# VHH binders against Inositol-pentakisphosphate 2-kinase (IPK1), part 1

Scores and structures below are computed, not measured.

Target 1, 281 residues: Inositol-pentakisphosphate 2-kinase (IPK1), of Saccharomyces cerevisiae (q06667)
Amino acid sequence: MQVIGRGGANILIDYGDPTWLWRCCIRWPDLLSSNNSYTIKNISYIKDYVEPLLHGLLCPMYLIDVDIEAIRPILSDFILNLDDKVVKVIKIKNLTNNTSNLILNNHFLKSYCSQNLQTVILELKPKWLYYDTDYCRNCTHNAFKGRGTKYCYNQLLMNPAHLELIFGECNIFPVKFKDAMHEYLRNDNNIFKILYDLQKKLTKNTTPISDIKSINDVNDEHLLLMTLRDVTCFIEWNSAENALHVNIIDVDLKPKEKWTHWTKTYSQLTSSQKIYHTSNK
Below, numbering starts at 1 at the first letter of every chain, in headers, positions and changes, except where a header shows other numbers; antibody chains aren't numbered by Kabat.
ipSAE, averaged over its two directions, is called F for ESMFold2-Fast, E for ESMFold2 and O for OpenDDE. V2 adds 0.75 times the mean of E and O to 0.25 times the DockQ between the complexes of E and O.
Where letters were taken out, [cut] stands.
Atom coordinates printed by the task and the answers are left out, and those that the model quotes come from them; centres of patches stay.

## First folded at step 5 (VHH; from s13 with W106P)

Design u3
Fold by ESMFold2, fold request of step 14:
Structure u3 (fold): chain B 281 residues (1-281), chain A 120 residues (1-120)
Amino acid sequence: as target 1 above (281 residues)
Amino acid sequence: EVQLLESGGGEVQPGGSLRLSCAASGFTFDDYAISWYRQAPGKQREWVSTITSGGDTNYAESVKGRFTISRDNAKNTLYLQMSSLRAEDTAVYYCARLGYTYGYEPFDPWGQGTLVTVKP
């Protein structure tokens, strides 16, 4: 049993099962019970509010109880007080074997290939596909951060030919894979269009970030919108089938306290150099 | 047990060249893509370059045209030829075989690394 991945709030554990992985919350380093409470709330949020919007795309996941003794050697490195005998764990579907290797790593795109290029995996974060400003929120934020990003997922949505800019000068990708991606993007049911439409509907039905003045102004629709702006998309191509398999793999509930970060970022971008794109809004 | 051992680091003048090596054991070297990473003082670790099992290569924009990744399957060894070195290339360099981790960063796959210092 070993940790194979870590984010700011979670660790990913390989426990020896070929089909499933364990995802454990470690956001609160002082108490296991705090992480357990969040995990219960998070899975309820996902099943009640997020999954119905994404039915068929969400990576399969389930809440399970794990005896603390089975996982203590791992969790003691991340959580100071293991004050519960049960760990609430989210069991997630292992979408691919772990023999693929990283070949391209950008802030919002990671690419992996298997031996002989029989499998290509794209992990992408589209972020704000819909925005209520006259400037592109993604590109303006990237410029503010000094990232030098040369592509935009919003422009990909408007023109599938933008895919070539997203791949850049990478020459490893098979032609059949690139053709499959272009065909996928021409379909109105692609994941980018689905996320765009969801973000647009939620934006129109919630108060703007500029109007949030306290934590009491943050409602469930704000949390859902910010979840959908931070998802990770998984696209796998397999040469034997010449087919794409598309999943969304993270949809966690944001803490309401994040509102101060959202309003701070909004204010910073309002006063920064703006990046504009033609939009079919 | 998979082992990747870095060597070949040292001090060089700006504009100089250096070749890093990564000795591999515990797996069938020919079957896997392998990558170089680096970590500058006070900064996060960043990807540098990857070579696939079939020999295809890719590079981070900051090193493209200056660094060349290669492999010698007979010796189970990965190389990084570094040319036109700059002060910003000063870092500890690591080789790693990194798999997909569902949006998370790989956890502790790192060896000791090899230090490259480009003199001011």
Scores: ipSAE 0.069, ipTM 0.512, lowest interface PAE 5.3, mean pLDDT 84
Fold by OpenDDE, fold request of step 14:
Structure u3 (fold): chain B 281 residues (1-281), chain A 120 residues (1-120)
Amino acid sequence: as target 1 above (281 residues)
Amino acid sequence: EVQLLESGGGEVQPGGSLRLSCAASGFTFDDYAISWYRQAPGKQREWVSTITSGGDTNYAESVKGRFTISRDNAKNTLYLQMSSLRAEDTAVYYCARLGYTYGYEPFDPWGQGTLVTVKP
């Protein structure tokens, strides 16, 4: 048993099943019970609000109970008080099981491939595909953070040729894979378009996040919108089928308390150097 | 222990041809895609070509139409046939299994490589 992934809110645990991983919430480092309570709410949220919007693209996942004794050695590093006998864990499908090589790794993109290069996987963080500002939200934020990111998923949506910028110096991708991606990006039902449309719809149907002044101003649409802006997309290509398969993860319920962070970020970007895309205006 | 030993390098005139070999050991050769890389003086290492376990090939744009990658699974050997060589092809050439993370350290250590010098 080992931790194979770590974020601010969750860890991924390989518990010995090649098909499935344990996703454990560590958002609240003080108490296991707090994380458990959230996980229950999170699963309900995903089921009720997120899954219906993603048209079956959601990665297979479901809630399970894990005995604390089975996972204590790992959780002790992340949670101070293990005050429950059971850990609420999201059992999630291992989407990289068929790959063994990490060939590209940057802030918003990871790429995996099988050792025989018959399978290629892209792990993508599209973020703000739709933005209601005159400046590009993603590019402006990246510039503000000094990330040096040279691509934009919003631009990818607008121009499939942008894929080459996403790949960067990684030129070893199979031609068939690249062609498949180009074809996929030309399809109006690609995951970027789906997310773009959903983000747009939610943005249009609710008050601006920037106008939130208290926790009471945060509504369900805001939460859902911010979830969709933070999803991770997996695109898998298989040479045998020459087809692409998409799964979406990281569709977690955002704590309402994060509104302060959202509004702060908005304010910061408003005062920062802005990046514009002429084609998106 | 995984070993990849490059050979066949040398000095050649522009327009000339050269055939590189990579002898592999320590892993199941047939199961892996394998690639050629090169590093020119003062430049970063760059990808040249890949051949999959199934025999599919891919090439960098700079070598496309001039270089041919092939493999002999029975001999656990990778080949790179280079033709129409240019001065810009001067580099140390390396072979490697997939598993190299661009911008990061490879899964396996790089071999010594084989030097190709294209000089009039």
Scores: ipSAE 0.042, ipTM 0.483, lowest interface PAE 3.1, mean pLDDT 91
Fold by ESMFold2, fold request of step 14:
Structure u3 (fold): chain B 281 residues (1-281), chain A 120 residues (1-120)
Amino acid sequence: as target 1 above (281 residues)
Amino acid sequence: EVQLLESGGGEVQPGGSLRLSCAASGFTFDDYAISWYRQAPGKQREWVSTITSGGDTNYAESVKGRFTISRDNAKNTLYLQMSSLRAEDTAVYYCARLGYTYGYEPFDPWGQGTLVTVKP
């Protein structure tokens, strides 16, 4: 049993099953019970609110109890007080691919290719595909952060040819993969359109971020909208099948306390150079 | 079994050049894409460049035009030629075969690396 990956709030554990991994929350380093409580709430939220909206795009996820004594050597490196007899983990499908290598990395796009270029993996964060401000939230935020990003997933909705800006000057991508992606984007059932429509519908039903002044202004619909603005999409292409496999892999419930981060970001963007598109009309 | 050993780091003046090497063993080097990564003090590790088995290359925007990745398959060695170095290039540099891991940074696949310091 070993940790094979770490993000800011989670670790990924290989426990010896080739098909499944454990995803374990470590966001609250003081108490295991805090992480367990969140995990229970999170899986219920995902099953009850997120999964029905995404039409089978989520990989299977299951809540599992693990005896603390079996996992203590791992968790003691991440959590100071193991104050519960069990650890709540989420069992997820094993999508790891050790035969691939990273070939392109930007804040919102990581791309991997296998040896001999027969498999391509895209890991995408589309972020705010829909926004009700007069400026593009994605592009304005990228400019504020100085990221130099020349592409926008919102603009991909207007023109599939925008995909070439997303891939940039990288010449590694096989032409058959690029063709498959263009065909996928011409379909109105593509993941970007699905997320755009969901974000638009939820935005109409929630209080604007500019009007949130306390934690009491944050309701469940706000949390769902912010989840959908921060998903990670997984797209895998295989040359033998010449087919795309598309999933959404990160849909975690946001803590209500994140509202201060959301309002701070909004304020920073309203005081920065704004980027405008025609994508909302 | 798989080993990737970095060398060639050192101190250099702004605008200077260095050539990093990565000696590979324990796998058929010719068959794999190999990458360079770097980690500045207090920062997360970032991807720098990749070269495929067929010799195709790609670079992070911050190093494009200044760094050149190459490989010598007869010597099982990966290189990074760095030119026009800036203070922001100061980091420990690593080579790696890095697969997809749910977007997480892989835990403990890294060696010692080689330190590059660009003097202020």
Scores: ipSAE 0.302, ipTM 0.673, lowest interface PAE 3.3, mean pLDDT 86
Fold by OpenDDE, fold request of step 14:
Structure u3 (fold): chain B 281 residues (1-281), chain A 120 residues (1-120)
Amino acid sequence: as target 1 above (281 residues)
Amino acid sequence: EVQLLESGGGEVQPGGSLRLSCAASGFTFDDYAISWYRQAPGKQREWVSTITSGGDTNYAESVKGRFTISRDNAKNTLYLQMSSLRAEDTAVYYCARLGYTYGYEPFDPWGQGTLVTVKP
C-alpha cells in the first residue's frame, strides 16, 4: 500500500488492486471525522448534481468504508487525529492501468503510453474553458503564475489546429493518435465542448463569482461551476480500435469557504498582464 | 471473531414478501456499513443493498422500490425486507461488512447465506 498521488485536498492510494485506487480526503488535517463528513457530502453532491451533467463520462467511483487499521500507516502522515474507526474513501478506477510510461508531465497536461505506444492517454485540466472576461482566464492565470504554458484548451474549441501546440509538447505521439484527436475535436460532443457549454450555461444563469462578497452569496450554481472548472479529463486512445475513451475525475464539491480565494484570484488577474485571444467571442 | 449469520430465507410465491436477518458479532456494529449480496445459481454474486452506519441506504436498480434494508444497532442485526418478489430474486443471500456504500467488495469472508426461492 502506497500513496501514488497527492494534492491539497486528496491523496491517491494504491492498495494492491491494479484496477482501482483509493482516493482519500485530507482537506482537514486535524480530524479524520471532518474529512469523513465531507466525503459523504461530496459523494452526495457528485451523485445529485455532477453525475446528471456528466453522465457516461464520469470515471467509475464509489464511496466505501475502509477500516482505520488498514490505512492508518498512510493517513497518519496527513491527518493528526484519527478519531474514527472507519475512513470514508472514494474507490476510483485506475485510468492509467494499461500504460507504463509517463511521456509528458506538465501542469495541465500529462500523457501516458504503453511500452509499444499501442495505448496513449492524455490527462488534461481544461480549467476555465468558458470565461466572461475580455481576457483569457487560463492564459492570464498561467502568465500570472509564470508557468510558461504555450497551449490553451479554450483555443481548441476555436481552432482545432491549436491541437498541434499540445502535440508539440511531446515528439513521440503516434500519427494515428493525433489524427484521432483531430477527429475528436470536430465532434460537437467532445469533452471540451461539453464542459464549455456547461460552464457557459452556469455562468449565464448565476451571479458572477467575482461579485461574491460573503459565504451567503455562494449558491449551488457557483459550486458546480467551480467544480467544472477544476475537473481532470482522461482521454484514452488505443491503436487496435483507433477509438477514444473519455473519463472525468476530480469533480469534488468545493467548500463554500473557498469564495475568498476565488475572488482574490479574480482581483489579482484584473491587475496582472492579460492574455487575449483574437478569435474568442 | 467477526461473525455474520444470515437467516430468514425460504420458499415464497411470486409477489410475496420475505424478511431476512443478519446477526452480527465480533465487531462494533454501529461503526460499519453493512450490505446484502445475493448469488443466483450459475451466476456471479451481486450487490443488493447497503445501509451505512448513519442509516443511509442504497439499492441495486433491480431491487429498488421492492426491497428495504434496515438495521437495529441495539440488536446488532441487519434486515432486508423483500416485497413483490420475483423469480429472478431466487438466490442465496449474504450479508457482509461493506464499507462499500455502493456495494462492491466485502470486508468479511462469506458466510453460509440464506436461500430465498421464489416459485409458484
Scores: ipSAE 0.000, ipTM 0.209, lowest interface PAE 15.0, mean pLDDT 90

Design u3
Fold by OpenDDE, look of step 5:
Structure u3 (fold): chain B 281 residues (1-281), chain A 120 residues (1-120)
Amino acid sequence: as target 1 above (281 residues)
Amino acid sequence: EVQLLESGGGEVQPGGSLRLSCAASGFTFDDYAISWYRQAPGKQREWVSTITSGGDTNYAESVKGRFTISRDNAKNTLYLQMSSLRAEDTAVYYCARLGYTYGYEPFDPWGQGTLVTVKP
């Protein structure tokens, strides 16, 4: 048993099943019971609000109880007080099970492939895909952090040829895979377009996030919008089928308390636009 | 132990042809995509070509139309047929498994490579 992924809110645990992973919430480092309570709410939220919007695209996942004794050696590093007998865990499908090589690794983009290069997987984080500007969070964040990344997911929607900037100088990708991706991006049913349209719709149906002044101003549309702005997309290609399969993960309920962070981020993104797009003009 | 041994290098005139070989051992050859790389003097190592286990091929733009990658699974051997050679093709050529990922160091050590020199 080992931790194979760590974020601010969750860890991924390989517990010995090649098909499935345990996703454990660690958002509240003080109390296990707080994380458990959230996980229950999160699963309900996903089921009631996210699943209907992204039906068929969500990664297989479901809630399970794990005995604290089975997971204590790992969890004790992340949570101070293990005050429950069970840990609420999201059992989630391992989407990279058939791959062994990490061939591309950027902050908002990873790629995996099988040893025989018959399977290629893109892990994409199209953060804030719909924005009131012609850029997205990914490119502005990269610019702000001084990262040399030059791709923009928003631009990708405007021009499929922008995919080449996503691939960068990675020469390992099969030509058939690239062609499949180009074709996929020309289809209006691609995951980026779906996310863009959903985010756009939600944005139009609620007050701007920038106008939120207190926690009381945060509504359900805001929560859903911020969820969709923070998803991770897996696109799998295999040479045999020459088809793409999409799974979406990281569709978690956001705490309302994060509204201050959202407004701050909005401001930062606006200021960072000049950094990224001025150089490309 | 995984071993990849390159051979076939030499001196050729511009426009000439050369065939490189890579003998693989220590792993199931049929299960891996294999690639050619090259490193010119004073330059970084660059990707040249890849062939999948299924026989699909890909080439760097600089060699496309001139080089042909192939494999013989029965012999655990990778080949690179080079034609219309140019001075800029002068380099030490290496073969590697996909354990070498772009931007990362390979899992396996590089072989000695084989030197290709294109000069009048």
Scores: ipSAE 0.047, ipTM 0.493, lowest interface PAE 2.4, mean pLDDT 88
Fold by ESMFold2, fold request of step 14:
Structure u3 (fold): chain B 281 residues (1-281), chain A 120 residues (1-120)
Amino acid sequence: as target 1 above (281 residues)
Amino acid sequence: EVQLLESGGGEVQPGGSLRLSCAASGFTFDDYAISWYRQAPGKQREWVSTITSGGDTNYAESVKGRFTISRDNAKNTLYLQMSSLRAEDTAVYYCARLGYTYGYEPFDPWGQGTLVTVKP
């Protein structure tokens, strides 16, 4: 049993099953019980609020109980007080591919190919696909952060040819994969359009960030909107089927306390140099 | 135990050259893409270059045309030939295996790295 991955608040554990992995929350390093409580709340949030919006796009996940003695050697490296006999973990399908090669890596896109180039995996973060301002929020935020990003996922909504900028000067991608991606993007059921429409609907139904004065002003619909602005999408293509498999991950419940970061960022961008481009508003 | 041991770093003048090596053990080197990463003081670790098991290469824009990645599968060794070095290339350089881990960064132990310092 070993940790094979770590995100900001979770570790990914290989426990010897070729089909499944354990995803374990470690956000609160002091108490196991705090992490267990969050895990229960988080899976309920995902099943009650996120899954209905993203049906068919979420990776399978199930809440399970693990005896603390089975996992103690691992968790003792991350959590100081193992104050429960049971660890709440989320069982997720094992989508790892140890023979895949990283071929493109930046803030919002990681690309992988198998050694024989028969499989391509894209791991991407579209961020704010809908914005109610005259300027592009993604591009303005990237410029504020000093990023040299040459592409914007919002522009894919208007023109699939924007994929050339997203792939950059990388020539490794198979032609059949590129063709499949262009066909996918011409379909109005693609993941970018789905996320755009959801973000648009939620933005129109939630309190603007400028009007949030305290944690009590943050409602569930705003938390859901911010979840959808921070998802990770992965798109897997394989040559044998010449088909795309699309899934969304990172749909966890946002802590309400993040409202201070959201309002701070809003203020910073309002005062910064804006980046404008045509959008599919 | 997986081990990736970096070497070949040092101090160099602007415009100079260095060759980094990464000796691999504890896994089947031929089966994996291997990458170089670097971390400047106070910054996050960033990707530099990758070479696939079949020899295909890819580079970060900041190093393209100046760095060349290569591998010797018979010796389980990865190389990074660095030329036209600039002050912004100053960093600790690391090698690492690639893997797709469900959106997570690989948790394989990072090596000690090898320090490259480009004089002002």
Scores: ipSAE 0.000, ipTM 0.257, lowest interface PAE 10.6, mean pLDDT 82

